VHH binders against Uncharacterized protein YNL108C. Designs and how they scored, part 26

Target 1, 262 residues: Uncharacterized protein YNL108C, of Saccharomyces cerevisiae (p53929)
Amino acid sequence: AIENIYIARHGYRSNWLPKGPYPPPPTGIDNDVPLSEHGVEQAHELANYISKLDVKPEMIFSSPFYRCLETSKPTVEALKIPLYVDRGVGEWYKPDRPIIPEPATHEVMSKFFPSMISPDWEPSIIPSNKGETEEDIFERCHKFWPVFIDRVERKFPNVKTIMIVTHAATKSALGMNLLKFSSAKEPIDNKGTFIRNGSCAIDKFELVKGENESIPFEEREWKLTMNGNTSFLTNGEEMNWTFMNAFEAGSDADIKARRAAE
Below, E stands for the ipSAE of ESMFold2; O stands for the ipSAE of OpenDDE; V2 stands for 0.75 times the mean of E and O plus 0.25 times the DockQ between their complexes.

## First folded at step 13 (VHH)

Design m5 (from k4, 14 letters changed; framework vhh_8emy_2; at its last look DockQ between E and O 0.02; V2 from the best seeds 0.00; counts 0 for: pae O 13.9 > 2, grease 26 > 24.2, off the site)
Fold by ESMFold2, look of step 13:
Structure m5 (fold): chain B 262 residues (1-262), chain A 122 residues (1-122)
Amino acid sequence: as target 1 above (262 residues)
Amino acid sequence: QVQLQESGGGLVQPGSSLRLSCAASGFTFSSYWMHWVRQAPGKGPEWVSYISGSGGYTYYATSVKGRFSISRDNPSKTLYLQMNSLRPEDSAVYYCAKGYSPWYRSEPFDYRGQGTQVTVSS
């Protein structure tokens, strides 16, 4: 039974740099941008941090987008653990976006990440190809958990600890669903704390109730024991985002707004 | 100020039905997932059911699945619990609740009403 869940956001994107031109998406897919060199460095710092934890992930489930696979790569190499792609932890795109990207296929991704992506894993849920409102992604993540965990536990009954590598909005919505909040826009305590979603930030959720009773996943209780940790990163927290922000995380509009506030 | 008021409880015989209502005010009702929780004398709170903000997702505790149905009407800011085939073990004070976070607050719920009593006895 799964007892520990890490959720991390991808590293710093190439198109967050102040000036272009930026590298084209390696896959040719819109918005499938790679990490910057800085983001690759963050991914290595994350792997080094994870390799020193007492409770280590035994497998990774990554978003199919290139930047998430890049972020996962150093940890896969350091820990020698399997990685699967699950579209259910994919990016959030609003319904009015001109293009709603479809992620690359397993075959295409495997050309860029040879020997890294394990086969034989179907998506737990497929995000809408017409985009998603904030309520839609929250509900997608709600549906994701019971399907996903049931499949993980059936296929890997001896695994206790997993890591998900994903995007800011998906990370937040996944965590808020685990904690059983009614909205992604709520604080998680009476002190006004929100889940932190910086680039390469990592959460840890620990099972508190529901182990060894064979209860449905939805009835299990989880505790957030690590909130968006970036203490291992040379530059600390960068690009934090929550559903309180006006724009899609890391979008051109978000970057423009951040630069205007400088 | 968040306010929740439950109603519709009563004394009924086993096998009966009841419909509970929860009137909500002071927050954007449709933005929040809502819960029903019950508490029997001498017991801790028992979670019963929840419903998503849109109403598209519902989930039930095993003890009530197939007998209870949660619903909401967002225009009227009202949450419902249809309780069919009632049993003596369903006797409790029933509360509607906004949020459920037992590990981050001294109370497991962000806010709950005063409750409505359901008593099932022959």
Scores: ipSAE 0.005, ipTM 0.269, lowest interface PAE 13.8, mean pLDDT 87
Fold by OpenDDE, look of step 13:
Structure m5 (fold): chain B 262 residues (1-262), chain A 122 residues (1-122)
Amino acid sequence: as target 1 above (262 residues)
Amino acid sequence: QVQLQESGGGLVQPGSSLRLSCAASGFTFSSYWMHWVRQAPGKGPEWVSYISGSGGYTYYATSVKGRFSISRDNPSKTLYLQMNSLRPEDSAVYYCAKGYSPWYRSEPFDYRGQGTQVTVSS
């Protein structure tokens, strides 16, 4: 059974920089923006940090979006572990968004990341092409976990530690589901703590109950032992986002609002 | 070649029980989600139940929850559907299907058996 789960957000996006011009998405897909140079640096710092952990990921499951694959790449290279793409951990888009991006195909992504993406992994779940409410993304993640974990444990029975590279909203929703909350908009404790989702922030969840694979996923219990760790980043936490924010994570509206608040 | 063969259907009275079986061959059975789908005359296919490769995850349609039980024996490559407390509205052709993730937008099934008829009538 999977015993440790790392979940990281992608690095600093190119379009988060205060000044343009911003590079177009390499894939040509709307919102599929690449990392900034700074984001790439963060990804390397993340890889370095992970390489020093006592419990290291044995494989990575990444969102199909370019920025997540870029974020994953240094870790893959450092640890020499396989990477799979799962649409189930893809970005969150609200229904009112004019365009709901669909990620590039495996074939296309493999051209950008040659020999990095392992084949033979189907999506655990497909995000709605009509967008998702906050409830929808939470439900997506809820449905994702049992499908995903079953597949991982079946195909990789000896793997104990995995890493997911994803987006702020998805990261939060995934984590909150592991902790058996009913929504992603709740604090995780009575102090008002939220899961922190800075760029390249990493969470760790440890299995505390249900070591036997025969135990249904729903009966397993997890503990958050690392919450949005960014201690290894030179600039610390940047662009933290929670569902309490007014806008989609990393959106133009989000950036605008952040700048206005400065 | 992938093959799925359903069996166990028949004509029964309301309140009775049936156990359907699906014999699978031609693929690594334990690596795939398996599904039961039924289709009644004049109606579209209805998802009845599905089970993960390991058997650790199961799902039931609201209409059959509490009455039906899906299971699998991976060594014998057999899928089962225990149907209890059968109702007339359960009458349909029941298909065993080799599937993927139930929420995969692509076709959830790549192979389906010929089906077995279940008729519940007084």
Scores: ipSAE 0.000, ipTM 0.235, lowest interface PAE 13.9, mean pLDDT 91
ESMFold2 (binder alone), look of step 13: mean pLDDT 83; pTM 0.837

Design m6 (from k5 with Y109P; framework vhh_7pa5_2; at its last look DockQ between E and O 0.01; V2 from the best seeds 0.00; counts 0 for: pae O 12.8 > 2, off the site)
Fold by ESMFold2, look of step 13:
Structure m6 (fold): chain B 262 residues (1-262), chain A 123 residues (1-123)
Amino acid sequence: as target 1 above (262 residues)
Amino acid sequence: QVQLVESGGGMVQPGGSLRLSCAASGFTFSRYWMSWVRRAPGKGPEWVSYISGSGGYTYYADSVKGRFTISRDNAKNTLYLQMNSLKPEDTALYYCAKGYSPWYRGSEPFDYWGQGTQVTVSS
């Protein structure tokens, strides 16, 4: 049964650098933005940190977007663990976009990440192709968990610890659902703490109840024991985002707003 | 089915201008970066220019910088290449292409490209 869940946000994106021109997406798919060199360095720092943990992930489940696979790669190599892609942990796009980006296929991504992406994993849920409100992504993540965990535990009954590599909004919505909050916009404790979602930041959730695989996911209780940790990163926390932000995390509008506030 | 149809080629003298068009269909055009690629006689394909789905980011090969301008009209599903100050070295079959970025070093250069439109620059 799954007892520990790590959730990490992808590293620093190439188009977050102060000046362009930026490298085009290797896949040719719009919004499939690769990491910057800095982001690749963050991914390696994350892998080094993970390799020193007492409780290590035994598998990675990644968003299908290029930057999440890039972020995952050093950890896959360091720990020699399998990686699967699940569209259910994909990016959040607001409904006001004229066209909602969709990820590359497994075949296309396998050309860029040879021998890294394991076959035979169907998405636990597919995000709307019409975009999602904040309530919609929260509900997507609510539906994701029971389907996803049931499949993981059936296919890999001896695995206890997994890692998800995803995006800021999805990371926050996944975590808030595990903690059984009804909204991603509320604090997680009486001190006003929010889940931290910096680039390459990592959460850890530990099972409190529900260790028996026969107990329904909805009856299991989780606690957050590591919140958006970036202590292993040379530059610490960067690009933190919450649903209190007016813009999609890391979008051009978000970056413009951050620079205007400086 | 994906289709890319180039047009606007022709014969021009050195220093002249041409504007190439590429009509795209069978996919959501605005979702993809698009390229112009050319193949000179006896040469392999040479990447010319690359443009983001929104049109906000453009890139050019060194050999054409300052002379060529890539653009797109997503409402018309059309990609353009404005070619100014043409040189005999620009003589080639020009293709509109959809696929991986020009920095991809695999054996599959592009998912789809058209039949091309001939540009001939001769004295």
Scores: ipSAE 0.335, ipTM 0.701, lowest interface PAE 3.6, mean pLDDT 89
Fold by OpenDDE, look of step 13:
Structure m6 (fold): chain B 262 residues (1-262), chain A 123 residues (1-123)
Amino acid sequence: as target 1 above (262 residues)
Amino acid sequence: QVQLVESGGGMVQPGGSLRLSCAASGFTFSRYWMSWVRRAPGKGPEWVSYISGSGGYTYYADSVKGRFTISRDNAKNTLYLQMNSLKPEDTALYYCAKGYSPWYRGSEPFDYWGQGTQVTVSS
């Protein structure tokens, strides 16, 4: 049974840089932007950090988007662990977007990441191609977990620790569901603390001890033992996002708003 | 068969206190998160509080933070809600629910909940 879950956001995006030109999406899919050089550095720092942990992930489940696979790559190489792609941890897009991006196929992604992506993994859930409300993404993640964990435990019964590489919104929604909240827009404590979602920020969730029997996922209790850790990043936390932000994480509108606030 | 039976509701004046109880049966009580949900007249259901199986983690809606306390006695298979400093806006039918629902879509937010106990706060 899974006892530890790491969840990390992808690294610094290329289009977050203050000046262009920005590289085109390698996949040709609009909004499937790659990491910046800085983001790639963050990914390596993340990998280095993870490689030094007492409890290391035994496998990675990544969002299918290019930036998440880039973020995962150094960790995969460092730990020599398998990586699977699950659409269920894909990006959050609001319904008011004119176009909802769909990720590249496994075949296409495998061309960019040769021998990195393990085959034979069906999506636990597929995000709506019509976009998602805040409730929708929360529900997606809620539905995702039992399907996902069941499949992981069935196919990999000896695995205890996994890592998910995803996006800010999805990371929040996944975590908040593990903590049994009713919304991703709520603080996790009375101090007003939120799950932090900086670039390459990593969370850790641990199964609460005291259970003497195996229990279904829905009955499991989780503890957040690491909240958006970025202590291993040279520049610290960057581009933190929560559902309290006015715009989609990492969107042009988000970037514009951030710059205006500076 | 899962059964949840709420009690302890009543009418109180503003500033008063009530303690709700929920007797649970038909499942291993200590293994499940439990919740209190309330439905005020003309409003949809509102999650009030959650508590983990062990009782080690508790959650409160902003509207009740500092006033309400959720607890449980796993040996007695009982869930509690201590309500202090009650306000008229706390008037609602209070339900005990097995587990939790992160969202409300449809007519039933929970798979298993009791019949509810009425709490009325009025001067």
Scores: ipSAE 0.000, ipTM 0.263, lowest interface PAE 12.8, mean pLDDT 90
ESMFold2 (binder alone), look of step 13: mean pLDDT 82; pTM 0.829

Design m7 (from m3 with Y50W; framework vhh_7pa5_2; at its last look DockQ between E and O 0.01; V2 from the best seeds 0.00; counts 0 for: pae O 10.7 > 2, grease 24.4 > 24.2, off the site)
Fold by OpenDDE, look of step 13:
Structure m7 (fold): chain B 262 residues (1-262), chain A 122 residues (1-122)
Amino acid sequence: as target 1 above (262 residues)
Amino acid sequence: QVQLVESGGGMVQPGGSLRLSCAASGFTFSRYWMSWVRRAPGKGPEWVSWISGSGGYTYYADSVKGRFTISRDNAKNTLYLQMNSLKPEDTALYYCAKGYSPYYRSEPFDYWGQGTQVTVSS
């Protein structure tokens, strides 16, 4: 049974830089932006940090978006562990967006990341191509976990520690579901603490109840033992986002708002 | 749709006991943290106690710690609050709430029931 789950956000995006020009998406898909050089550095720092952990991930499940695969790549190389892509941990997009981006196909992504992506994995859940409300993304993640964990435990019965590389919103929603909260907009304690989602921030969840695989996922209990850790990053936490923010994480509107607040 | 229905309130003398119940429906009960919150006359809402989905974690306000016990029966979709050693200060309308979010919005919780009145008086 899975006992440890790491969840990390992708690194610093290219279009977050204060000054352009910004590189076009390698995949040609709008909003499938690559990491900045800084983001790539963060990804390497993340990999270095992970490589020094006592409990290391044995495999990675990544969002299909380019920036997440870039973020995952150094860790894969450092630990020499398999990487699978699951659409279920894909980006969150609001329904009011004119266009809801769909990720590149496995075939296309494999061209950009040769020999990195393991082919034998079906999506646990597919995000709506019509966008998602805050409730929708939370529900998506709710539905995702039992399907995903069942599949992982079935296919990889000896694996105990996994890592998910995803986006800020999805990271929050995934974590909050593990902690059995009612939404991704809630604090996790009476001090008003939120799950932190800086670039390359990493969470850790440990199983505290339900070690037996026979216990349904829904009855398992998890503890957040690492909350958005960025201590290993040279510049510390950057671009933290929560559902309390007014705009989609990393969107142009988000960036604009952040700059205006400075 | 989410429904929470509280019961078990009433009038009791100081030092007495009450057991509140909350019947939940419209959602997967065991999935969510649940809470009790109370509102006394002229005061804002005060969180009283929280419990995790599986019941493995419980939290109490200092004002009720050692006197109140939160529990749940997921098979019955029911939340409980055992209140012992009741004090006049415990007089309030008690709400069952879905989640653990006292800071989510102006209202302390995403969703709560109609409440059940607890009155402690000699």
Scores: ipSAE 0.008, ipTM 0.253, lowest interface PAE 10.7, mean pLDDT 90
Fold by ESMFold2, look of step 13:
Structure m7 (fold): chain B 262 residues (1-262), chain A 122 residues (1-122)
Amino acid sequence: as target 1 above (262 residues)
Amino acid sequence: QVQLVESGGGMVQPGGSLRLSCAASGFTFSRYWMSWVRRAPGKGPEWVSWISGSGGYTYYADSVKGRFTISRDNAKNTLYLQMNSLKPEDTALYYCAKGYSPYYRSEPFDYWGQGTQVTVSS
């Protein structure tokens, strides 16, 4: 049974750099933005940090977007662990877009990441192709967990620790669902703490109850033992985001708003 | 099935203008970066210009910068290339292309049209 879950956000995006023009996405797919060189360095720092943990992930489940696969690559190489893609941990896009971005196919991703992506894993859930409200992505993550964990535990019964590499909104919604909150807009304690979602930030959730009894995932109890850790990054926390932000995380509008406030 | 159909080529005198069009079908046009590529007589393919899915980012080869303008109309699934101040060295077969970024692969594009001929001569 799964006892430890790490959830990380992808590294610093190329289009977050202060000056353009920015390179086109490797896949040619709009909004499939790659990491900057800074973001690749963050991914290496993350891998080094993970390599020294007492409890290491035994496999990675990544969003299908290019930047998440880039973020995962150094850890896959350092730990020699399998990686699967699950669209259920994919990006959040608001419904007011005329066209909702879709990720590259497995075939396309494999051309850019040869021998990295393991076959034979279907998405646990597919994000709406009409976009998602804040309530919709929270509900997507709510439905994701029991389907996903059941499939992981059935296919890999001896695996105890996994890592998910995803996006700020999805990371937050996944974590808040594990902690049994009814909204991603709540603090997680009486001190006003929120899950931290910086670039390359990593959470750790540990099983408290439900071990060794084969109880339904929904009845298990989890605690957050590492909240958006960025202490291993040379530049610390960058680009933290929560649902209190009016804009999609890391979007052009979010970046413009951050620059205007500076 | 992806299909790209170029049009708008022809013969013009130096200093003239042409506007190329590319009708796209078989995929969700607005989700992809699109490109113009040309092949001059006796030369290999040359990347001319690239535009993001939204149209917010454009790139040009140095040889055409300031003279050519790439644009797209996502409602009509159409890519355009406005070519001004044409020179004899712009003579080429011009292709509309969809595919991977040229910054990361030597063969970046996986779909090409049949091309439209542009000839610049007196």
Scores: ipSAE 0.241, ipTM 0.665, lowest interface PAE 4.2, mean pLDDT 90
ESMFold2 (binder alone), look of step 13: mean pLDDT 84; pTM 0.845

Design m8 (from m1, 16 letters changed; framework vhh_8cml_1; at its last look DockQ between E and O 0.05; V2 from the best seeds 0.00; counts 0 for: pae E 18.5 > 2, off the site)
Fold by OpenDDE, look of step 13:
Structure m8 (fold): chain B 262 residues (1-262), chain A 122 residues (1-122)
Amino acid sequence: as target 1 above (262 residues)
Amino acid sequence: EVQLVESGGGLVQPGGSLRLSCAASGFTFSRYWMGWFRQAPGQEREFVAYISGSGGYTYYSDSAKGRFTISRDNAKNTVYLQMNSLKPEDTGVYFCAKGYSPWYRSEPFDYWGQGTQVTVSS
């Protein structure tokens, strides 16, 4: 059974830089932007950090988007562990967005990341092509976990520690569900603390063990032992996002708003 | 809408026993920690016990340890508090509470029932 879950956000996006020009998406898919050079550096720092952990991930499940695969690549190379793509941990898009991006196919992504993506994995859940409300993404993640964990444990019965590489919103929603919250739009304590979702920020969840611990995922208990850790990043936490933000994480509107607030 | 309805309270003699029940609705019961609190007259509400969603973890106040047992039946959406060896000091209104893991929140409970009166008197 899975005992440890790391969840990380992708690195610093190319389009977050203050000045263009910005590279087009390598896949040609809208919003499938690559990491900036800085983001790639963050990904390497993340890999280095992970390689020094006592409890290391044994495999990675990544969002299909390019930036997440880029973020995962250094860790895969460092640990020499398999990587699978699951659409269920894909990006969150609001329904009012003019275009709801669909990720590139496995075939296409494998061209960009040769020999990195293991082929034998079907999506645990598919995000709506009509976009998702805040409730929808939370529900998606809620439904995702039991399917995903069951599949992982079935296919990889000896694996105890996994890592998910995903996006800010999805990371939050995944984590909040593990913590048995009813939404992703609430603090995890009375001090107003949220799950932190900076670029390449990493969470850790540990299975809580008890004498009468239930086996089904829905009955499992988890502990957040690491909250958006970025201590290993040279520049620390950057581009933190929560559902309390007014705009989609990393969107042009989000960036504009951030700049206006500076 | 979240609802918590306590029952099982009443008058009991010292040394007696009561079993409180709390029927829950309006949320996925097994996802949430449940707890019992009590409030004596003129006192602040105090923690008695809580139990994890799966029931695999329980915690008791010092006053409750050894005498009280919290349990739950997720199939019935009900949490229980078995109270044995009751003392006059146990008199108060007992509240059922819905909450989260205390490991994540300093104040993990966010919804309370109306309470049920427990009176221990000779």
Scores: ipSAE 0.017, ipTM 0.250, lowest interface PAE 7.7, mean pLDDT 91
Fold by ESMFold2, look of step 13:
Structure m8 (fold): chain B 262 residues (1-262), chain A 122 residues (1-122)
Amino acid sequence: as target 1 above (262 residues)
Amino acid sequence: EVQLVESGGGLVQPGGSLRLSCAASGFTFSRYWMGWFRQAPGQEREFVAYISGSGGYTYYSDSAKGRFTISRDNAKNTVYLQMNSLKPEDTGVYFCAKGYSPWYRSEPFDYWGQGTQVTVSS
């Protein structure tokens, strides 16, 4: 039964750098941008950090977007653990976008990440191709968990610890659902704390000890024991985002707004 | 212990309205889907409406669409069913239910209240 869940956001994107030119997406798919060199370094720092943890992930489940696979790669190599792609932890796009990007297929991504992406894993849920309101992505993540965990536990009955590599909005919605909040806009305590979602930030959720592991996943209780940790990164927390932001996380509009505030 | 207590049932004429309430306790109300079901004498319990934990998603049976509205007040731990344009075939015991998203399970609801009688005179 799964006892520990890590959730990490992808590293720093190439198009977040102050000045271009920026590389085109390697897959040719809109918004499938790669990590910057800085983001690749963050991914290596994350892998080094994970390698020293007492409780290590035994498997990775990644968003199908290129930057998430790039972020996962150093950890896969360091720990020699399998990685699966699940569209259910994919990016959030608002419904007012004229075009909703679709991720590359398993076949296409396997050309860029040879021998890294394990086969025979179907998406637990497919995000709307018409975009999602914040309520929609919160509900997508709510529906995601029981389907996903049931399949993980049936296919890998002896695995206790997994890691998900995803995007800021999805990371926040996944975590808030585990903690049993009704929306992603709630603080997690009476001090107004929110889940932190910096680039390459990592959460840890632990199953509350003493529960009967045979109960349905949605009845289990989880505790956040690591909140958006970036202490292992040379530059600390960067690009933190919450649903209080008016813009999609890391979008051109978000970047422009951040630069204007400096 | 989970408790679901329905109220608001009664006798109405065809075309009339009723508002059912279900007071919930013993669980974190806002995290779970709630539903209304009904059972006529000699019939199986049937789905009427579902609502997500946040209230952002609702789903209705074909017989309820356009006439019934499910809602919830998470501050009061209460789910409601506003029933308009009532018909004799709506007669039955209405049950409040607690459970999970219906998209993941064929039997998503695992607890029902005692029920409240709705009678629409024919």
Scores: ipSAE 0.000, ipTM 0.139, lowest interface PAE 18.5, mean pLDDT 88
ESMFold2 (binder alone), look of step 13: mean pLDDT 84; pTM 0.845

